# VH-VL binders against Vacuolar sorting protein 39 (VPS39), part 2

Target 1, 267 residues: Vacuolar sorting protein 39 (VPS39), of Arabidopsis thaliana (Mouse-ear cress) (q8l5y0r16to282)
Amino acid sequence: PARIDAVESYGSKLFAGCYDGSLRIYSPPESSASDPSELHQETYVLEKTVAGFSKKPIVAMEVLASRELLLSLSESIAFHGLPNLETVAVITKAKGANAYSWDDRRGFLCFSRQKRVCVFKHDGGGGFVEVRDYGVPDTVKSISWCGENICLGIKKEYVILNTANGTLSEVFPSGRVAPPLVISLPSGELILGKENIGVFVDQNGKLLQTERICWSEAPTSIVIQNPYAIALLPRRVEVRLLRSPYPLIQTIVLQNIRRLVKSNNAV
Key: E = the ipSAE of ESMFold2; O = the ipSAE of OpenDDE; V2 = 0.75 times the mean of E and O plus 0.25 times the DockQ between their complexes.

## First folded at step 2 (VH-VL)

Design be16 (framework fv_benmelstobart)
Fold by ESMFold2-Fast, scan of step 2:
Structure be16 (fold): chain C 267 residues (1-267), chain A 124 residues (1-124), chain B 107 residues (1-107)
Amino acid sequence: as target 1 above (267 residues)
Amino acid sequence: QITLKESGPTLVKPTQTLTLTCTVSGFSLSSYGVHWIRQPPGKALEWLGVIWSGGSTDYNAAFMSRLTITKDNSKNQVVLTMNNMDPVDTATYYCAREYSYGEIFDDYYYMDVWGQGTLVTVSS
Amino acid sequence: DIQMTQSPSSLSASVGDRVTITCKASQSISNYVAWYQQKPGKAPKLLIYAASNLQTGVPDRFSGSGYGTDFTFTISSLQPEDIATYFCQQYYSTPYTFGQGTKLEIK
């Protein structure tokens, strides 16, 4: 059986990115779709395997529904048209990229590779055009758009990269034990991780409030699904309401999870 | 203005469970975390754990198996429960407020205001 | 765990003297160190945070300095009311840890 490293939903279907480079498409049973008033366990059936999708493991995927594109991070960053999965673009400069962020409203992609942050824009004709390439002092661990700027978690610091002039301004230290996490909110504001807490900052890294979100342990990834913040902790998933006082809504023990949890901050 | 006050039994027997309550005034538990620290007579301070504003907790691994910190924001109370008390647990127990966030580049959370402490003696 | 080693364990000085206490972390902790004063029978009182910032209401004769692993606490002109035990504390990572304390006595 194939090791699955990335999962995304597209309509009623699930896309699974595999370690062997294949893309697997799963669909629910036809009886489930034809009887929407009945509640029962989801059972997905393998519909199709796209064996030649990538030559390296697919480590992340994101459906860009507004643009009918599938973004994948593997050997590089590639965009495929939906629903047919025709190749639209491959960002060769993203070869070896370790993190990315997509700005759906502006159509901007940023990614980190080694000690560089690169920005590409979705062109009106269907391709992607390089906008800028910035040098950064160390390897980026987490990255997210914050309005027109980019927030980076590098080493043990959070910094804001000003896209107009390429300058970096320090926000605050990310902590010693837990790696940095930058989580984007739809408003362009951010949640920045420090150990087991999340701090709310605006697009320029300015503190928004004294209240913060607290998880039981330091998360390794966080997904925002308004009105919830879903955090992956060492042996469980915590679901918290994304409103003060950020109460715990649900805990899921990892040994009972039957599907992969996304490690993408954008979705 | 801002105060924290520890209360609970001053004498517990070996193997019993200790329950201490920290009652706060002048600030909201939904905005600040509260730490528990103890000090055995004549010795250094030992950090036990914290309950953060959002309700999550962190414990010193040395105590984690027998320590629980809970709170009730509506009552302005934080409760420390420690199981299986031993004479070596004799100490003055303090609760303390964390520093609040509010500045650009300021993510510090040291303990700015402490309660008076309550001496707990563990003996038969 | 990060170990905080405080020196000296005790010292005696005269009123008006400059007093220095040092604290060494077992690994780099940036500037995440606080200094507390504890008088007999009382709770600790925060004097210094972030290695060098004076807490509101604390006399300006108290100061702190240092970065990384080596930290210093100074009383520029010792007063009788400064008789106390002083503790350093790191808050760079949990568990937070304290130095063993320095007992300050007046000659």
Scores: ipSAE 0.000, ipTM 0.386, lowest interface PAE 18.6, mean pLDDT 82

Design be2 (framework fv_benmelstobart)
Fold by ESMFold2-Fast, scan of step 2:
Structure be2 (fold): chain C 267 residues (1-267), chain A 123 residues (1-123), chain B 107 residues (1-107)
Amino acid sequence: as target 1 above (267 residues)
Amino acid sequence: QITLKESGPTLVKPTQTLTLTCTVSGFSLSTYGVHWIRQPPGKALEWLGVIYWDDDKDYNAAFMSRLTITKDNSKNQVVLTMNNMDPVDTATYYCARGTVYDYSEWGYTFDYWGQGTLVTVSS
Amino acid sequence: DIQMTQSPSSLSASVGDRVTITCKASQSVSNYVAWYQQKPGKAPKLLIYDASNLETGVPDRFSGSGYGTDFTFTISSLQPEDIATYFCQQYYSTPYTFGQGTKLEIK
């Protein structure tokens, strides 16, 4: 059996990124056009396995529907054309990248590798061009676009990187044992993780409110699917509404899931 | 060259306080956390606690009531203090540097260790 | 606390043998498991991290595998210098916990 680390929907199909580096494509269940002989529950069917899609586990995928591209994070960051999955671009400089963020409106990609943050731009012709490369003081654990700036969670603190001049401004210290998490909201505002709480800040890192989202345990990953915040805790997923008092809506027990990825096309 | 070295008394009487010093070289205590781990003779390793680069601290709940870890960055030293020693606390005590490998996730493994110091608790 | 149960407690093998040690966590620890080698009178040495990744400078005869609760450490072809006690460690949550150790001896 295949271990799945990343899932993304594309039209009626489901894409699964696997720990062995393969990409699996599942087709939806057959139309329930009522056949007297068929009483079985519908299930997704494996349509295709793309073996060797990556040499390393596929840890994140995002369908960029407006651009007809699939973004994947594995050994590096790669872009494949949809629906045929032809290779459009591989960002060679992203080899060993650990985190990325996509700005769909502007077509900007940022990613972190070691103590560097790199920005690339998608041109309308299907290529990617390097815009800038920034040095940062420590390894980046979490990254997200926040308007035209980039918010970074590094081991000791959260910082805002100004993309125009490369300056860093401190927001507040990160937690000691829980990984830092930077979560972007559609408004350009952010939720920053500190242990088991989520703190709201504006795109410049200024505190917006005293109310917090309180998770049952420190999450390792959070994704926003408006109006919900979905957090991956050690052995479960918690779904909360993004409005005070941020009530728990659902708890899902899952095995072998490492992170959650936001997508405008996912269920 | 990265090194850690434990120093302190090798013999402690029951009910006394143990104080051990870990002296580091080749890295900064402002950048890395230092953990204390002990090993009773012939038994498994036991994690005691850590002092982080920002002077924050975590302790194993089993030892928290009698354990204190402090540091002095200017001296490159981390100090373990454990109160009310008992014969069952007889162990080799190690200090070790915490390290992380997954850039998007963390938890600590120990890439460099001191040589260890055997502390015997006996009357 | 997460308990790490290691098996076997001791093992005797010949030079050139394939040696396998297992470690079971009382709850899922994802892939946050390390393996250490400890020779008599010495501090432990990190061999494997993230369940399957080889630490720099460690010979490729050492390997690890596993996810969730069940982990395996393997020496593909035992050498005399591999005589040691081997420990697993989880670093999924504090307190960090270690297996009880497997003492490896040459026949």
Scores: ipSAE 0.000, ipTM 0.390, lowest interface PAE 15.5, mean pLDDT 83

Design be3 (framework fv_benmelstobart; at its last look DockQ between E and O 0.02; V2 from the best seeds 0.00; counts 0 for: pae E 19.2 > 2, placed apart)
Fold by OpenDDE, look of step 3:
Structure be3 (fold): chain C 267 residues (1-267), chain A 122 residues (1-122), chain B 107 residues (1-107)
Amino acid sequence: as target 1 above (267 residues)
Amino acid sequence: QITLKESGPTLVKPTQTLTLTCTVSGFSLSSYGVHWIRQPPGKALEWLGVIWSGGSTDYNAAFMSRLTITKDNSKNQVVLTMNNMDPVDTATYYCARDYYEWSGSDYYFDYWGQGTLVTVSS
Amino acid sequence: DIQMTQSPSSLSASVGDRVTITCKASQDISNYVAWYQQKPGKAPKLLIYDASNLETGVPDRFSGSGYGTDFTFTISSLQPEDIATYFCQQYDNLPLTFGQGTKLEIK
């Protein structure tokens, strides 16, 4: 079986983007239609494999439920209709993009390609229109909407890109232990990773509080499932309450985990 | 009928600026990217840059410092400006449209202008 | 930049012959390869895209194959009107780059 590089949840199904460019769709067993309030282990079964979904490895996926679209990042950024998975749009300029962020509320896509940040808007006709293109001083490692602005991880630093005028404002260094990590919160705030610490900032990069969320180790990813922040650490998952003082709720020792995905009140 | 046509001076002196215009018909510049490609006599094709449908541009790094591409969608015109021309810049200059479909697009060219030979000489 | 090394630089063949041109990419570019035909004094004409897809209106004697780094363009039965220079192009990423070209002549 091909290596899975991306995972996304769509309803009860799981989408797995593979290194070979295929998309695998997994479904829960029929018997799993039980009370969602009960905790139980389920063995998902492979329902379908879509070969040739992408020409290159699928790096990331995101279900845009409100629009019935699946966003995929591979050789470029593409949008596929749900549930049929037909390609609806391909962002040509996004070829070679390494990161993206979707603003579902406003229907905006931003992505980074080398030393450029581009913004596209989903139009009323189902297409996408370019609305912004900004040069930045170095290769973008991470990207996320923060309000109307864009938070960027550039080299070892976080910066805010003002989408109105294209100006960059420095936030703080991302540290040396882990790559930049930008997590969007439902409130519109961001958590910026620095070593094993998460720092809360607003859309302008202003620190919101002095308190930090501290993990046992530098997380590689964080999933927000209110009221919890769930972090993937090298050899375990750490669950913390997303309220000051952000106490540890649970540690789950897991081996060989590479992805966390939020689903129906599950991760 | 889809057409692209390059126009401008065919002779430029060294250090002068080249300005070429690509006039298109049969399609909207708001829907397609237009690329500039040149070909020295008897040599390979060389990609110079592109102006995307949205108006943004990308350039070959080799020419970025002296190349500018602009467009006027209402006039169906794309303009290439290249500064500090040198005899080595003697080439046939083409504008070309990139491939686009609703369900896909890519950086190969289904329609080309006829090209215009630009000679840089004293 | 991605380099496209095209071979041979020139080729002479007889009418009816099978003609093969190769292009090697400096890195894996999947199937992001196009082939063009350029006749003297004319702009390039798209023949093949995505390494193996025949452009609409192009005779089926033209074909392409390959994936990754090695690509092949073939004319199954050379016709007199096929006298031209042929180019490969990669569009895996910017900057777009072309092969050196193959000048095809008929004996």
Scores: ipSAE 0.362, ipTM 0.782, lowest interface PAE 2.3, mean pLDDT 92
Fold by ESMFold2-Fast, scan of step 2:
Structure be3 (fold): chain C 267 residues (1-267), chain A 122 residues (1-122), chain B 107 residues (1-107)
Amino acid sequence: as target 1 above (267 residues)
Amino acid sequence: QITLKESGPTLVKPTQTLTLTCTVSGFSLSSYGVHWIRQPPGKALEWLGVIWSGGSTDYNAAFMSRLTITKDNSKNQVVLTMNNMDPVDTATYYCARDYYEWSGSDYYFDYWGQGTLVTVSS
Amino acid sequence: DIQMTQSPSSLSASVGDRVTITCKASQDISNYVAWYQQKPGKAPKLLIYDASNLETGVPDRFSGSGYGTDFTFTISSLQPEDIATYFCQQYDNLPLTFGQGTKLEIK
């Protein structure tokens, strides 16, 4: 069976990025079926497999609908035109990148590679141009835009990188059990993970409130699907409302789950 | 006046634990990673592991079952501990700092300690 | 692990000669290569980083080039003090790996 590491919606279709480097495109069942007995099963159907889409596992994907581009993180960061998936750009400097963040409003990409954080800008109809390259003291494990700044989860701590002057401001230590998690909210504010707690901070790393999201166990992955926060915990997924007091809405018990599939447009 | 200096025993018996200390001066361990690299006589350099500025470690998989790197920022010291030493572990052991500046950083080494030869023999 | 294959293993050249050493990576490592000089009994000294950038204080007769898998280190006019072993290092990914070294001797 194909292992799927990334899922993204494009129109009515689903794109699945696979561990074998292929991109799989799924179409919804025939919605025009007039026979009610034919509607007992709602299953997406494999329409196309793009073998050799990347040489390494596709670990993240994002449809940039306003730009008609598909962003993928695999061996590097690549951009493909939609709907035909022609290669538009490959960010050579992102080879070996382990995390990225896209700012759709400004058209800015940032990514981390070992001890570097690089910023590129989309030229509209053109390719991507490097804006800045910043040094950081440790390997970055999580990254997100926070307004004009970039929040980094490096080993053992969270820091805010000021993009204008390259200064780093410590926010607080990360957890010991769970990996650092930096989650961007539509407001430009952040949720930072610490053990089983989600902490709200502004774009400068200042605490926004004393109330926290309290997960039942330390999450390894968090996805925001407004108005919900969905966290992958050991053997379970918790869905919480993004409104104080952040009540638990649903728990889904899972077996053999290694990572929550990331998606910008799908649950 | 950036310096790194290795210290510890020069002779170790087979099966014993090696402990080496790297003492740094002229920079803060909270701002730089410190790596351990060894070189058997007449052979190539071999990377052992690193302790990052924040205290996390990464090890070469070939050694990770018997290798531990720790540090004390207040003492300006990084310590390598390697268990179950064997004659093939005879080498000059170096500590080195990686490069960091806000405009760029990476895992190449701008400053090295002088190295300490550790001989493993009965 | 990324293997760095360095050639030649040794070479002998005259003062004033142009000397070239190569490193080949087993996979694409962009420009994440450093070159070191090691004199007998001493620690390695950084000469080149990011494949082509000269470290501060290093004479400009030393240079580097390359991208991807093939890298070259050059001494444009060999001097007696350049007798040493030279090593390349990749820092694209952990574990960090070095070439086997090139021992440079003067005739």
Scores: ipSAE 0.007, ipTM 0.564, lowest interface PAE 8.6, mean pLDDT 85
Fold by ESMFold2, look of step 3:
Structure be3 (fold): chain C 267 residues (1-267), chain A 122 residues (1-122), chain B 107 residues (1-107)
Amino acid sequence: as target 1 above (267 residues)
Amino acid sequence: QITLKESGPTLVKPTQTLTLTCTVSGFSLSSYGVHWIRQPPGKALEWLGVIWSGGSTDYNAAFMSRLTITKDNSKNQVVLTMNNMDPVDTATYYCARDYYEWSGSDYYFDYWGQGTLVTVSS
Amino acid sequence: DIQMTQSPSSLSASVGDRVTITCKASQDISNYVAWYQQKPGKAPKLLIYDASNLETGVPDRFSGSGYGTDFTFTISSLQPEDIATYFCQQYDNLPLTFGQGTKLEIK
């Protein structure tokens, strides 16, 4: 079926990662305009379907513009060159990966699977080379590069994995209820989730500031789109400004979205 | 018409290096991965490795230390090189096309070469 | 490595018979099984992928089933042109591995 689980953009094109493992590519037609009453969404047309892009649903994608690569996460991790989609790497060791982080400065990929954290490097010849493989005490719930080290959310705490020697250093507990959530800022600093509170830390896990970003409830994911932080909550999406005091800019209630869809079918 | 054809020596002495060329037609090596598979006489097929459309490779760990797969997209050729051949490496060697264009995962094969028997003996 | 154990190794049947071949994987591989037909002196031909899906142009008398570790390939009514060796392949994980093959003969 055509269920879309991941979306990314490259130039004027939209990439949709689908439940059936296919990649669908949409583009605006250069010369086609059918009806002025059509919505903006209907100006994009399906250009291509890439069957067999993955065996399982594509749950995340990321365009690595500086390297002209498309990263995809399904049950495994794959890299394709842009714009032609040539297959650059199939990271077979990433089978079963549940989280990843990309360090664009160094061309490093880290990912977690089971109780392992693995590091690969883009070697400049178009391929990837395994660099490190670490054991960790439990399933990683969230992962992000932290300078040259890696911040992990494990069980109910945040730790920093020293990539030089493989040791773990505790940062602080993530909270009683919500699982840990590590979010990278463009500056290389981090937001660490503690229930509905986001704590700002530097690359060593030390408090960057005393002010915190407070969501109305614990988010399941956060996307940074400077100058905004966009949080997915159980029943809503919140948009806040990434400057103290982090004011709420917009709320989108999921129930209202569903009602709008139903009323658009009434004729 | 899509074809793959293996070519190279049919007799190799122990310790020598085997070089086989897979010549493809009817599709682009920049779009599809190509795999090498062998079948020892009377035994199951063994997967050796793949070269992806972007030029990266994956190898069966059992052969990784002596196996190299390269390609030249403009010549429509994929080359298998296997060092230190042993009589146990006697097999029919096949090249085969990965099923999906720009595949990001491991799959099956829609087109195979006819195979070439390589005998390793003194 | 994932071991694929195929049975039987050889099979004789009459035209019109139902033919069944099995493959058992050493671990759970979901539905990631393909089946091939190879006639003597010819390249293998893909018949079935994802355990049960027919490749384009393959007759309906061929079918496959299974999930997890146990997989079955069936020819519902054997035809003279079906004389070949049949084998399964898993593609759940590298290295890709194959069943030993079943040589099908007409009696």
Scores: ipSAE 0.446, ipTM 0.763, lowest interface PAE 3.6, mean pLDDT 86
ESMFold2 (binder alone), look of step 3: mean pLDDT 92; pTM 0.933
ESMFold2, look of step 5: ipSAE 0.000; ipTM 0.380
ESMFold2 (binder alone), look of step 5: mean pLDDT 91; pTM 0.913
OpenDDE, look of step 5: ipSAE 0.067; ipTM 0.689

Design be4 (framework fv_benmelstobart)
Fold by ESMFold2-Fast, scan of step 2:
Structure be4 (fold): chain C 267 residues (1-267), chain A 125 residues (1-125), chain B 107 residues (1-107)
Amino acid sequence: as target 1 above (267 residues)
Amino acid sequence: QITLKESGPTLVKPTQTLTLTCTVSGFSLSSYGVHWIRQPPGKALEWLGVIWSGGSTDYNAAFMSRLTITKDNSKNQVVLTMNNMDPVDTATYYCARETYRYVSSGTYTWYFDVWGQGTLVTVSS
Amino acid sequence: DIQMTQSPSSLSASVGDRVTITCKASQSISNYVAWYQQKPGKAPKLLIYAASNLQTGVPDRFSGSGYGTDFTFTISSLQPEDIATYFCQQYYSTPYTFGQGTKLEIK
């Protein structure tokens, strides 16, 4: 019936972005009094289907709780007001964008489209203003804010893009097994993937520590949900504690999953 | 003390399967990748493949159709299996540990820090 | 695949001489180059990693330099025990590849 490519939580509700471009909203049934000695089980039910939410598959979503906005990546990057999902802004230049990163503190969006990296700022009037447009040597595969700079996974290399002057600094190669992965931490520091290793670097690409995360296999996706690092590996998900020595907490065997998405206040 | 030691048959007949075992000591296979490299007598080194700490493998395309690398972390062993051996496969076979190092005030680097002593495998009738 | 072309294939030098070996990569590999020493019947021994970093326990007469495609290995004052074959290796991308080797002999 439906193929879901993105999931995000909003309050008690779940938002599911579908391959057909629709957004499905799930709500739990109204809770009745429950005996404390019994195991609590809650089932979500489909409340509403928003047909025509997007013209293409919704591949990523993020609730920006402090701004009461839903960010979605589909044909372009769009912002919808919460809770009613009215369209607030569509970033026309983001048509065909393949990756993005949001800096909630500063209200800055960056995204990649082929060999371009574009930066927009959220203004007080509900719109977005273009700040910069940078050319890069090759197609960007992964992107993340790192303080005032942007870290990019290009081809098989990691580079830091200095936003003030547009210069690129090489960090190290990403390896050949899995695509490059750039993961931002709340501190503005990064975890960079290399083969089955996660390496910690600062906003300038300098090594922060000798300790690293050792995944069982090269991940294709990593999500940080403090205090956990969650990695999608072939046919399984690994959950590790984000604290040295980064022990394996749980392994979940899965047949099909397209992408892991971080949600603010997710359990 | 960190050591790696190759073991297995020293003589293999053409068309037979070679099985070599690399037994490690002084470190955990769950934390380090182990590579297999060979050297025909008097010739250059040839990289065959690797098994990473997490169990994923990469192989040299020239050998991948007949080469398998596996490991057992609890036994401290990495096993190389190569099918359909030919006299041109006569070589000394090495296993080596890949490690990670902080270079200076920069990025990590990755290299072979410790090698096994090697085992000569002769392929003849 | 990345090709490592090493030069010269052999050389003879006297004790105390400065010896230089070069290695050229078919594409840019940053500083992901190692240099090994191999004596007859023995496994290769790591001397240099990340193009210019000396491995612990290796004498400081050995050094390396280079970035991108061109790399150099130097012995500043050759000693008798340095008779061996030397190999460069890239570890930027799999398959890892080695130079063809340089056989060093004392005059």
Scores: ipSAE 0.005, ipTM 0.452, lowest interface PAE 14.5, mean pLDDT 83

Design be5 (framework fv_benmelstobart)
Fold by ESMFold2-Fast, scan of step 2:
Structure be5 (fold): chain C 267 residues (1-267), chain A 123 residues (1-123), chain B 107 residues (1-107)
Amino acid sequence: as target 1 above (267 residues)
Amino acid sequence: QITLKESGPTLVKPTQTLTLTCTVSGFSLSTYGVHWIRQPPGKALEWLGVIYWDDDKDYNAAFMSRLTITKDNSKNQVVLTMNNMDPVDTATYYCARGYDFLSGEYTPYFDYWGQGTLVTVSS
Amino acid sequence: DIQMTQSPSSLSASVGDRVTITCKASQSVSNYVAWYQQKPGKAPKLLIYDASNLETGVPDRFSGSGYGTDFTFTISSLQPEDIATYFCQQYYSTPYTFGQGTKLEIK
């Protein structure tokens, strides 16, 4: 068996990034995938194992379908062509990067490494070029594009990084115990984590509403699978509807889960 | 780097109005509440009032009839106005950030304070 | 208004001593109590919040405990730089109120 740290959908297939650095590709059985409301389970079958895909655990993956690329975060940030998984680019400057965000419309990548935030752009010619490199006062724990700017969770605070001039403006402190979490919504709004609370802000860090998502405990990871917000809490996962009053839909009791990963090509 | 700084007159005559300005940096007044607290020489701290990130306000009932707190987010300034000053109002006046009231119902403790400004009320 | 009463009003202790200050609320404030250190001519500094949580950057010789109406602040091993006046504060309801302060001096 393999320890899987990252999952992403590609067409009808599932890609699984493993702790040993291999990429596993799974194909569906002939029966249709079910949603949670139908109470069905489906098991995918292992089609292929790409040994040596990475030298380190694959901790995050994202299929960039419009560009026919697979983005992976492992030892560094790498781009592989789809469907054949040939190496297109490896961002050497991203060695040791701990978080990233992709802006599909503009073709911009941002990532954090230690006390730096770097921006790269997908060149129409097929490569990636460095746009800017910003210094930040502390290690970034969470990062997301918000329009033309970047929202960062650093230490115990959230800031907006203005990409035109490199200035930082504070949004609010993240929390006393829980690490910061920056979550992008399809609407262009952000959810910022604060202990067991999810706070809604716009792309400039302005508070949108007084109503919040209240998790049973402080989450360590949150993923949005519209219309649901899925949070990893100690020893369980909570699924909540992204509609006020954000009711609890399901609780899943699991052990040894490290983090949740988003799927961009569900179905 | 979070800072708050009080400014205004250090000497006020009895019956006059006191106006103090608190200038903040390193955080947004759209996100945090800013409180005014005073301390007469050698005595305990007295909470005067607060203006919250959403422009809502609370005042200590003992001062409410003569106290107004306003803010200008674009200037990063919070202004305290207190009418009809009396010698007993002689105190060091502080502005302070209410820590993280967004996260809960009862979380307003003060994580950052200005240096304070001594206001003496005397003829 | 909720009244906060500290005891003692002043105390003298030697370097290395365990120092304890108490604070009593006139009605239950749950755990919504903070403790501040104030040195002469300076603004108060937050040490403890939610009765027992240590503020970031504050030495672990400082601790707090209590719930309801009775709260305790402790310095486990007094250092020279700890000479100051210490205040408790309730933030259960407005108006937020402070204790009268405890002046700590080294003998």
Scores: ipSAE 0.000, ipTM 0.368, lowest interface PAE 21.2, mean pLDDT 83

